# VHH binders against Putative asparagine synthetase [glutamine-hydrolyzing] 2: the designs that were tried, part 8

Target 1, 228 residues: Putative asparagine synthetase [glutamine-hydrolyzing] 2, of Methanocaldococcus jannaschii (q58456r2to229)
Amino acid sequence: CGINGIIRFGKEVIKEEINKMNKAIKHRGPDDEGIFIYNFKNYSIGLGHVRLAILDLSEKGHQPMGYNVDEDKIIYRDDELDRADIIIVYNGEIYNYLELKEKFNLETETGTDTEVILKLYNKLGFDCVKEFNGMWAFCIFDKKKGLIFCSRDRLGVKPFYYYWDGNEFIFSSELKGILAVKEINKKENINKDAVELYFALGFIPSPYSIYKNTFKLEARQNLIFDLD

## First folded at step 22 (VHH)

Design k68 (from k27 with F104S)
Fold by ESMFold2, last read:
Structure k68 (fold): chain B 228 residues (1-228), chain A 118 residues (1-118)
Amino acid sequence: as target 1 above (228 residues)
Amino acid sequence: QVQLVETGGGLVQPGGSLRLSCAASGFTFSDYAMGWARQVPGKGLEWVSYIISDSETYYQDSVKGRFTISRDNAKSTVYLQMNSLKPEDTAVYYCAKDAWYFESEDYWGQGTQVTVSS
């Protein structure tokens, strides 16, 4: 599976941009794709997902996945996601999700660990990740709170790359997803110090990155955007 | 469609010279850094040389002073002049469009064999 997204504060996000990102990482999830677009007065959000159906046999595993809190209903169809309060794109496996369903008395309908993430986020907020035993990279859009919550597992097994320049945040499971909508590898964006270090040392040491404004979310890291 | 076509490889004696050329098309060549990487038998792929502009060139320590990377933006071509060749330089050499993280064939040429042997 793979995840993509764009958060902008000055321009709308259009569906074709997310489609280009999904196409760029299609090899990660050839069986299913999903897109969510939300253009609001002061910010715009696009989320994308590609899925490998062998891991999940039902359509109820489709992402982006939404949760309508008041109705206690999971939404997994792209054209119905406007009704969701909380929307996620997620790549990973939460090994203890069945134990978490029992521990927190969660009523679930899809049989997926994705639903457990959504409902625990609703109950526990950002602290939900303290309960997870697994491997993950995800992005949650919380419409009512006006925020974006991104997280990566404690060992950093599932990838999460992002671009951030103060005006837009673009993320993907692979840098190719970001490149589909942002030219991060033009020569003006090369960090020359990183290049020098590579040729001197054989690798690019932390905290250097080869592309300006382009980063990897570190293991155990969370990233929160206040959209207001 | 991005295309990178390498030429100039071959068999040479130790101490000899070769000039590799990479003709690029399908993108705005002058906007991107370019490089040469090589696949040495028994080792992984490694950057040999990298060029951002005529004044911003970089070299692996083992080739410094022997290899010179250059580019001609008007002809969309990057070159690698290889002098004082050693048997250790034997490899398949790939032209690359600034592909530090990308393993797609869209960012790499098909490669040209360089063999340094007596």
Scores: ipSAE 0.449, ipTM 0.819, lowest interface PAE 2.1, mean pLDDT 88
Fold by ESMFold2, last read:
Structure k68 (fold): chain B 228 residues (1-228), chain A 118 residues (1-118)
Amino acid sequence: as target 1 above (228 residues)
Amino acid sequence: QVQLVETGGGLVQPGGSLRLSCAASGFTFSDYAMGWARQVPGKGLEWVSYIISDSETYYQDSVKGRFTISRDNAKSTVYLQMNSLKPEDTAVYYCAKDAWYFESEDYWGQGTQVTVSS
């Protein structure tokens, strides 16, 4: 599976951009894909997902996945996501999701760990990740709170790359996804200090990155945008 | 279709010289930094040299002063002049289109063998 997204201020996100990102990482999930677009007064969001059906054969595992809090209903069809309060794109496996379902008395309908993430986020907020035992990279859009919550598992098993220049935040499971909509690897975007450090040290030390404004979310890191 | 084609490898005595060439096509060559990486059997790839422009070149310490990277944007070609070759320079040498994080064949050439032995 793979995830993609664009959060943009002052300019809309169009479906074709997310489709290009999904196409670029299609090898991660050739069997299914989904897209969510939300253009609001001060910000615009696109989320994308590609899925390998062998891991989850049910249509109820489709992403982006939404949760309507008031109705306690999971939404897993792209054309119905406008009714969701909380929307996720997620790549991973939460090993203890059945135990968490029991521990928190979660009423579930899809049988997926994705649903458990959504409902536990709703219940515990950002602290939900403290309960998870697993591998993950995800992005949650919380529409009512006006925020984006991104997270990566404690060991950094699932990838999360992002671009941030102060105007747009673009993320993907692979740099190819970002490259589909932003030219990150042209010569003018090479961080020359990072190149020099590599040849001096044999690696690029934190906080340096080889491409300007382009980063890998570190293991156990969370990233939160206040959209309002 | 991106293509990178290396030529110029071979068997050379210690102290000898070789000039590697990489002909590039399928992209705007002048927009990208280029490099040479090498793989010693049983080891991962390591950058040998990297070029952004003729005045912005970088070298691994073990080859500095012996190897020179250059590029000809009009011919879409990057070169590695290798002088004073040593047995430890024996490796497969790959041309790379700015491939710090990309493992696809679209970012790497086929490789050319350089063997330094008597």
Scores: ipSAE 0.494, ipTM 0.828, lowest interface PAE 1.7, mean pLDDT 88
Fold by ESMFold2, fold request of step 24:
Structure k68 (fold): chain B 228 residues (1-228), chain A 118 residues (1-118)
Amino acid sequence: as target 1 above (228 residues)
Amino acid sequence: QVQLVETGGGLVQPGGSLRLSCAASGFTFSDYAMGWARQVPGKGLEWVSYIISDSETYYQDSVKGRFTISRDNAKSTVYLQMNSLKPEDTAVYYCAKDAWYFESEDYWGQGTQVTVSS
């Protein structure tokens, strides 16, 4: 599976931008894809997902996935996501999700670990990740709280790259996804310090990256945007 | 489609010189950094040299002072002048368009063999 997204302040996000990002990483998820767009007064958000349906073959595993808290209802169809309070794009596997359903007495309807993430986020907030045993990279948009919550598993098994220049945040499972909507690899954007370190060490050490304003979310890292 | 065509490889004796050329097409050459990597038998792929502009060049320590990378934006060509060649420089040399995505074959040439032996 693969995830993509754009959070932008001062310009709308259009569906075609997310579609380009999904196409760029389609090899990660040839079976299914989804898009969510939310253009609001002070910010705009696009989320994308491509799915390899090896864990759950049903349409109920479709992403982006939403949760309407008041109705206690999961939404997994793109054209119905505007009714969701919390929306996720997620790549990974939460090995203990059935145990977590029992521990927190969760009423579930899709049979997916994705739903368990959504409901535990609603119940525990950012601390939900402390309960997970698994591998993950995800982005949650919480409409009512006006925030974005991104997270990567403790070992960094699932990838999460992002671009941030103070005006827009663009993320993808692969740099190719970011490149589909932002020209990060022109020579003016090469981080020369990273190049020097590569030739001295044979690799680019953290926290450096080869492209300016372009980073990898590190293992165990969370990233939170307050959209207000 | 991006095309990178390497020329100038061959067999030389230790201490000799070769000049590699890479003709590029299918993109705005002057907008991108370019480089040379090599596949040494048994050692994997490694960057040899990288050029952003005429004044912004980088070299692997083992070739520093012996190899010089340059580019001609008018001809869309990047060069590697290789002097004082050693047997350990024997490799297939690949031209690369800003190829930090090593899995992206559209960013690599087909390669040219350089063999340094007596």
Scores: ipSAE 0.460, ipTM 0.821, lowest interface PAE 2.1, mean pLDDT 88
Fold by OpenDDE, last read:
Structure k68 (fold): chain B 228 residues (1-228), chain A 118 residues (1-118)
Amino acid sequence: as target 1 above (228 residues)
Amino acid sequence: QVQLVETGGGLVQPGGSLRLSCAASGFTFSDYAMGWARQVPGKGLEWVSYIISDSETYYQDSVKGRFTISRDNAKSTVYLQMNSLKPEDTAVYYCAKDAWYFESEDYWGQGTQVTVSS
């Protein structure tokens, strides 16, 4: 699986951009893909997901996944995500999701750990990640609160790259996903510190990326954006 | 659309020299940094040299003082002058663009074999 997204101020995100990002990382999940676009008065959001079917391809595993809090319903279809209050794109596995369901008395309809993440976030907020045992990278759009919440697991198993220049936030499971929509790879945008680190160490360590304003989210780190 | 074509590889004796060339097309060459990577038998890909501009070049420690990377933007070509070659330099050499993680990369050539042997 792979996740993609764009949060932009002053210019609308279009479906084509998310399509390009999904295509760029399609090898991570060739079996299914989803796109969510949301335009608000001061910001625009696009979320994308590519899916690898491990067991079977069910609509219940489709992402982005939405949660309508008032109706206590999960939204599966992209064209219905406008009804959701919370939307997530998620890559990973929460090993203890069934235990969490019982512990917090969550009612679920999909049987997925993704739903447990959504509902536990609704209940506990950002502290929900403290309950998770597993590997994950995800981005949550809380429509009601007008915020973005991104998280990477404690060991950094699932990758999360992001670009941020003060006006635009672009993220992807792979750097290639960002490159699909942002020309950050020109020579003037090369992070020379990252180059030096590579030739010194043999790899680019977190949180560095080869391009300016581009980073790998560090293990155990969260990103929170207040969009209002 | 991006194409990278390596030439100049071959068999040489220790202490010999080779000059690799990479003809690039499908993008504005002067806007991008270029580099050479190599794959030693039984090992993974690794960057050997990287060039942003004439004054901004980078080298693996094992090749410093022996290899020189350069570029001709007018010809959309990047070069690797390899002097004082050693048997441990034997590898397939690849011209590369943006192939930093060597994962599902589309921007590298077919490679050219360099063999250093007495």
Scores: ipSAE 0.783, ipTM 0.944, lowest interface PAE 0.5, mean pLDDT 93
Fold by OpenDDE, fold request of step 24:
Structure k68 (fold): chain B 228 residues (1-228), chain A 118 residues (1-118)
Amino acid sequence: as target 1 above (228 residues)
Amino acid sequence: QVQLVETGGGLVQPGGSLRLSCAASGFTFSDYAMGWARQVPGKGLEWVSYIISDSETYYQDSVKGRFTISRDNAKSTVYLQMNSLKPEDTAVYYCAKDAWYFESEDYWGQGTQVTVSS
C-alpha cells in the first residue's frame, strides 16, 4: 500500500494531481486506488491511496476511508467521502487493533484496523497513537476541526516522505510520489548535508531527504497542521 | 529517454587500476548530479561516489584516496578512476542518476562488472 496527499493554501488541489501521485507509487498497491478532494475557503486538500490486497479486495478496505461521527458510519466510497467528518489514508498494520477494539468498546463494521484508527482518533485525539502497537504511516484529515494529523510508527517502519515550503504540504510513501506533482530543479535543490550524511553513515537519516524542502517523518513523530 | 551506458570494467589483480566511464543521454547532463553505485551479490546497492561539480565530490569511506570521480559535461560522461583496487571492490558498478533510494524507476545503466582477484 501507499499513501499520497496534498494540502495547500490559495490554490485548489485537483484530482489529476493525486492521480499522478498514485500512479507514481502504483507498484506499492496495484489492486485498488482511491482519491479524495476537498476544497475549502482557505485551503484545499487531496488524499490518495493505492492498495495491495493480500486477502481480499472489498470496499471495506478501500481508502481513503471516512468516518461520519454523528451517524457512526464508515464511508467506503470516494464519492461519498463528503459525508465524512474524518478521513484517513493509512499504510501499515496495527497489531493490537482487536485488543483496542475491546479495550475501548468500539463498534466496528469493516473489521479493519483502519476503522479502529479512525474511531480511536475520534475518541482520544492525537493520543490515539500511544495505544497503537504496529507499523504505520497515516494522514488524517479532521474536517470538523480543520486539522491534518500525520503519524509514523515508533520504529519508522512505514515510510513517510513530505514536502513543505510554508504554503504547500505534499506527502507520499515515496519521494517519487511527491516529485510527481512537485517539479524542482534537482541539482540546485540537492541537500548537500544529506549527501554528506549518506556517505558518512550509509544512509540519509530522518528527518533529512536528498532534496531541500523534502523530509522524512521521523520515527514516532507526528505532524499536526491547523488549517483554519 | 534517459540512457546510461557503463564501460571500463574487467578483471584486475589487487593493486591494479580501472577507469569506468558512463555515457549519458536523454537529458541535459550538466543539469544533474551523477554518481557511481555498486552492488555485491547478495547485498544492496550502495553509492560509491557522487559528483555535483568538479569541486563537489563525495566518496564512500572505503574508497577515499583510491577512487576519483569526474565528469565531462561536453561529452555527457562521468568517470570513475579506481586505483589500488582490492578484492572487496569486486562488484557490479552502476552509473546512476536520481537514484538515491534505489527505488523503482530510478535511472541507472546495465552495470559493468569489476572483479579484483589474484
Scores: ipSAE 0.819, ipTM 0.940, lowest interface PAE 0.5, mean pLDDT 94

Design k68 (from k27 with F104S)
Fold by OpenDDE, last read:
Structure k68 (fold): chain B 228 residues (1-228), chain A 118 residues (1-118)
Amino acid sequence: as target 1 above (228 residues)
Amino acid sequence: QVQLVETGGGLVQPGGSLRLSCAASGFTFSDYAMGWARQVPGKGLEWVSYIISDSETYYQDSVKGRFTISRDNAKSTVYLQMNSLKPEDTAVYYCAKDAWYFESEDYWGQGTQVTVSS
């Protein structure tokens, strides 16, 4: 599986951009893909997902996945995600998702760990990740609160790359996904300090990155954007 | 379709010289930095030299003063002049673009073998 997304201020995200990102990382999930576009007064959101179906090939595993809180319903179809209050793109496995269902008395309809993430986020907010045992990288768009919440697992098993320049946030499971819509790798965008550090130390130390405004989310890290 | 083709490798005695060339295609060469990485058997890839422009070159400490990286944008070619070669320089040398994390998404050529031995 792979995840993609664009959060942009002042310019609408179009479906084709997310398509390009999904195509770039299609090898991570050739079985299915999804796209969500949302335009608000001051920001635009695009989320994408490519799916590798291991066990369940049904629509229940389709992403982005939405959750309508008031109706307590999961939204599967891309064209219905406008009905969702919370939308997620997720790559990973939550090993204890069944235990969490019991612990927090969650009613589920899909049987997926993705649903458990959505509902537990709704219940616990950002602290939901403290309950997770597993590997994950995800981005949640909380429409009601106007928030973006990204998270990577404690060991950094699932990759999460992102670009941020103060106006545009682009993320992907691979740099290739970002490169599909942003030329981050041109010579003018090389971080010369990072290059110097590499040749001095033999590695690029955190938080430096070789490309300007481009980073890899570290293990156990979360990103929170208030869009309002 | 990015393509990188390395040439110039071979067997040389210690103290000898080689000049590696990398012919690049499939992208606007002048817009990108280029570099040379090498891999010793049993070890990982490491950058040897990196060039952004004629005035912006970088070298691994072990090759400073001996290796010189250069580029010809008109020919879409990057070069590595290797002088005073040592046995420790024995490796497969790769021309590289966007290969900082040495992932499968990175671009490098087929590599050229450099062997320094008496």
Scores: ipSAE 0.777, ipTM 0.941, lowest interface PAE 0.5, mean pLDDT 93
Fold by OpenDDE, look of step 22:
Structure k68 (fold): chain B 228 residues (1-228), chain A 118 residues (1-118)
Amino acid sequence: as target 1 above (228 residues)
Amino acid sequence: QVQLVETGGGLVQPGGSLRLSCAASGFTFSDYAMGWARQVPGKGLEWVSYIISDSETYYQDSVKGRFTISRDNAKSTVYLQMNSLKPEDTAVYYCAKDAWYFESEDYWGQGTQVTVSS
């Protein structure tokens, strides 16, 4: 699986951009894809997901996944995600999702760990990640609160790259996803310090990437954006 | 479509020299950094040398003082002069556009075999 997204101020995100990102990382999930676009007064959001068939081919596993809090319903159809209060794109596995369901008395309709993440976030907020055992990278859009919440697992198993320049936030499971919509790889945008680090260490350490304004979300790290 | 074509590989004795060339097309060559990576069978790819400009070159420690990377923007070509070759330099050498994600071969050439043996 793979996740993609764009949060932009001052310019609308269009479906084609997310399509390009999904296509760029299609090898991570060639069997299904989803797109969510939301245009608000001062910001625009696009979320994308590509999925592997080996996990779940049913519509119940489709992402982005939404949660309507008032109706206590999961929304897994792209054309109905406008009804959701919370939307997630998620790559990973929460090993203890059944235990969490019991612990917090969550009622579920899809049987997926994704649903458990959504509902537990609704209940506990950002602290929900403290309850998770597993590997994950996800982005949650909380429409009601007007915020973005991104998280990566404690060991950094699932990848999460992001670009930020003060105006737009672009993230993907791979750098290729970001490159699909932004030319961050021109020579003027090379992070020379990162290059030096690579040749010194044999790798580029987090949070750096080879490109300017482009980073790896560190293990156990969360990103929170207030959109309002 | 990005195309990279490597030439210049071969069999040489220890202490010998080779000059690799990479002809690039399908993108504005001068706008991107270029480099050479190598791969030994069963091992991962590693960057050998990287060039942004004539004054901005980088090398793996194992090849410093022996290898020289250069580029000709007019010809859209990147070169790797390899001197004082050692058996441990034996590998498939790939010309690479700025591709620091080795998950795909989208920005690599077909590679050229370099074998250093007595």
Scores: ipSAE 0.785, ipTM 0.921, lowest interface PAE 0.6, mean pLDDT 93
Fold by ESMFold2, fold request of step 24:
Structure k68 (fold): chain B 228 residues (1-228), chain A 118 residues (1-118)
Amino acid sequence: as target 1 above (228 residues)
Amino acid sequence: QVQLVETGGGLVQPGGSLRLSCAASGFTFSDYAMGWARQVPGKGLEWVSYIISDSETYYQDSVKGRFTISRDNAKSTVYLQMNSLKPEDTAVYYCAKDAWYFESEDYWGQGTQVTVSS
């Protein structure tokens, strides 16, 4: 599976951009894809997902996945996501999701660990990740709180790359996804200090990055945008 | 289609010289940094030299003063002049289009063998 997204301040996100990102990482999930677009006056969000189909009940694993808190209902069809309060794109496996269902007495309808993430985020906020045993990279858009919550597992098993220049945040499971909508690797975007350090040391030491404004989310890191 | 084609490898005696060329097509060559990496037998890939512009060149310590990277934007070609070659320079040399994070053939050539021995 793979995840993509664009959060932009001042310019809309169009569906074609997310579609390009999904196509660029299609090898991660050739069987299914989904797109969510939300254009608001102060910010715009696009989320994308590619996955392997799950036989029987497989449409219930479709992402982006939404949760309508008032109705206590999971939404997994792209054309119905406008009714969701919380939307996720997620790649991973939460090994203990069944234990978490019991511990927090969660009533679930999809049988997915994705749903458990959504419902625990609703109950615990950012602290939900303290409960997870597994591997993950995800982005949650919380519409009511006006925030974006991104997270990567403690071991860094699932990839999360991002671009941030103060105006837009673009993320993908692979840099190819970002490249589909932002030319991060042109020569003017090379961090010359990082190049010089590589040739002097044999590696690029922290906190340097080879491409300006382009990073990977480190193992066990969270990233939170307050959209307000 | 992006294509990088290396030429100029071969067998050479220690102390000799070779000039590698990499012809690039399928992209706006002048917009990208270019480089040469090598795979020494039994070891991973390492950057040998990197060029952003004619005045912005970088070299691994072991080749400084012996190798010179250059580019000709009009011909979409990057070069590596290799002088005073040593047996430890024996490797497959790959041309790279700004390939710090990308491993597909769109960013790497097929490679050219350089063998330095008697």
Scores: ipSAE 0.451, ipTM 0.818, lowest interface PAE 2.0, mean pLDDT 88
Fold by ESMFold2, fold request of step 24:
Structure k68 (fold): chain B 228 residues (1-228), chain A 118 residues (1-118)
Amino acid sequence: as target 1 above (228 residues)
Amino acid sequence: QVQLVETGGGLVQPGGSLRLSCAASGFTFSDYAMGWARQVPGKGLEWVSYIISDSETYYQDSVKGRFTISRDNAKSTVYLQMNSLKPEDTAVYYCAKDAWYFESEDYWGQGTQVTVSS
């Protein structure tokens, strides 16, 4: 599976951009894909997902996945996601999701660990990740709180790359997803100080990055955008 | 699509010289930094040299003063002049388009063997 997204603060996100990102990482998930677009007065969001299945896909595992809190209803169809309060794109496996259903008395309808993430985020906020035992990379859009919450598992098993220049945040499971909409690796985007440090030290030390404005989210790290 | 083709490898005696060439196609060559990396058996890939522009070149300490990277944007070609070769320079040498975090065929050549032995 793979995840993609664009968050912009001064320009709309169009569906074709997310479609290009999904196509760029389709090898990660050739069996299913989804897209969500939300253009609001002060920000715009696109989310994308591709997934792989060994057996027949349950439609209830489709992503992006949404949760309407007041109705206590999971939404897994792209054309119905406008009704959701909280929307996720997620790649991973939460090994203890059945234990968490019992511990927090969650009523679930899809049988997926994705739904458990959504409902625990709703109950616990950002602290939900403290309960998870597994591997993950995800992005949650919380409409009512006006925020984006991104997270990687404690070991960094699932990848999360992002570009951030102060005006737009672009993320993907692979740098090729970002390259589909942003040319991050042209020579003007090489951080020369990082190159110099590599040849002097044998590695690029934090906080330097070889590509300007382009990073890998570190293991056990969260990233939060206030969209207001 | 993007293609990088290395030539100029071979067998040479210690102290000898070789000039590697990498012909590039399928992209706007002048827009990208280029480099040479090598795969020594039992050791991971290591950057040997990197070039952003004619005046911005970088070298691993073990090859500094012996190797020279250059590029010809009109011919879409990057070169590695290797002088005073040592047995320790024996490796497969790969041409790279930027390639710090990309491992696909679009960013790396197929490699050319350099063997330094008496």
Scores: ipSAE 0.496, ipTM 0.835, lowest interface PAE 1.6, mean pLDDT 88
Fold by OpenDDE, last read:
Structure k68 (fold): chain B 228 residues (1-228), chain A 118 residues (1-118)
Amino acid sequence: as target 1 above (228 residues)
Amino acid sequence: QVQLVETGGGLVQPGGSLRLSCAASGFTFSDYAMGWARQVPGKGLEWVSYIISDSETYYQDSVKGRFTISRDNAKSTVYLQMNSLKPEDTAVYYCAKDAWYFESEDYWGQGTQVTVSS
């Protein structure tokens, strides 16, 4: 599986951009793909997901996945995600999702760990990740609160790259996803200090990146964007 | 479609020289930095040399003073002059521009084998 997304202020995100990102990382999930676009007053959001079928290929595993809190319903279809209050693109496995369901008395429709993430976030907010055992990279759009919440697992098993320049946030499971919509790799965007460090040390130390404004979310790290 | 084609590899004795070439196409060559990476048997990929411009070149310590990277933007080609070759330089050499994390498909060439042996 792979996740993609664009959060942009002042300019609308179009479906084609997310399509390009999904295509760029299609090898991570050739079995299914989803796209969500949301345009608000001052910001636009695009989320994408490519899926690798592990157990079954059904609509219940389709992403982005939405949760309508008031109706307590999961939204499966892309064309219905406008009804959701919380939308997620998620790559990973939460090993203890059944235990969490019991612990927090969650009612579920899909039987997926994705649903457990959505509902637990609704209950606990950002602290939900403290309950998770597993590997994950995800981005949650909380429509009601107007915020983005991204998270990577404690060991950094699932990758999460992002570009941020103060106006546009682009993320992907791979740099290729970002490159599909942003030319971050031109020579003028090379971080020369990072290059020097690599050749001096044999690796690029955190928090440096080869590309300007481009980062890899570190293990255990979360990103929170207030969109208002 | 981005394409990188490496040439110039071969078998050479210690102390010998080789000149690798990489013909690039499918993108505006002059807009991107280029480099050479190599994979030694049993080891991972590592950058050997990197070039942004004629005045901005970088080298792995093990090849400094022996290898020289250069580029011809008119020909969309990057070169690696390898002098005073050592057995430890034996590897498959790849031309690349964005393969810093060595993800799949970061480089598009098949690589060229360099073998240094007496």
Scores: ipSAE 0.762, ipTM 0.938, lowest interface PAE 0.5, mean pLDDT 93

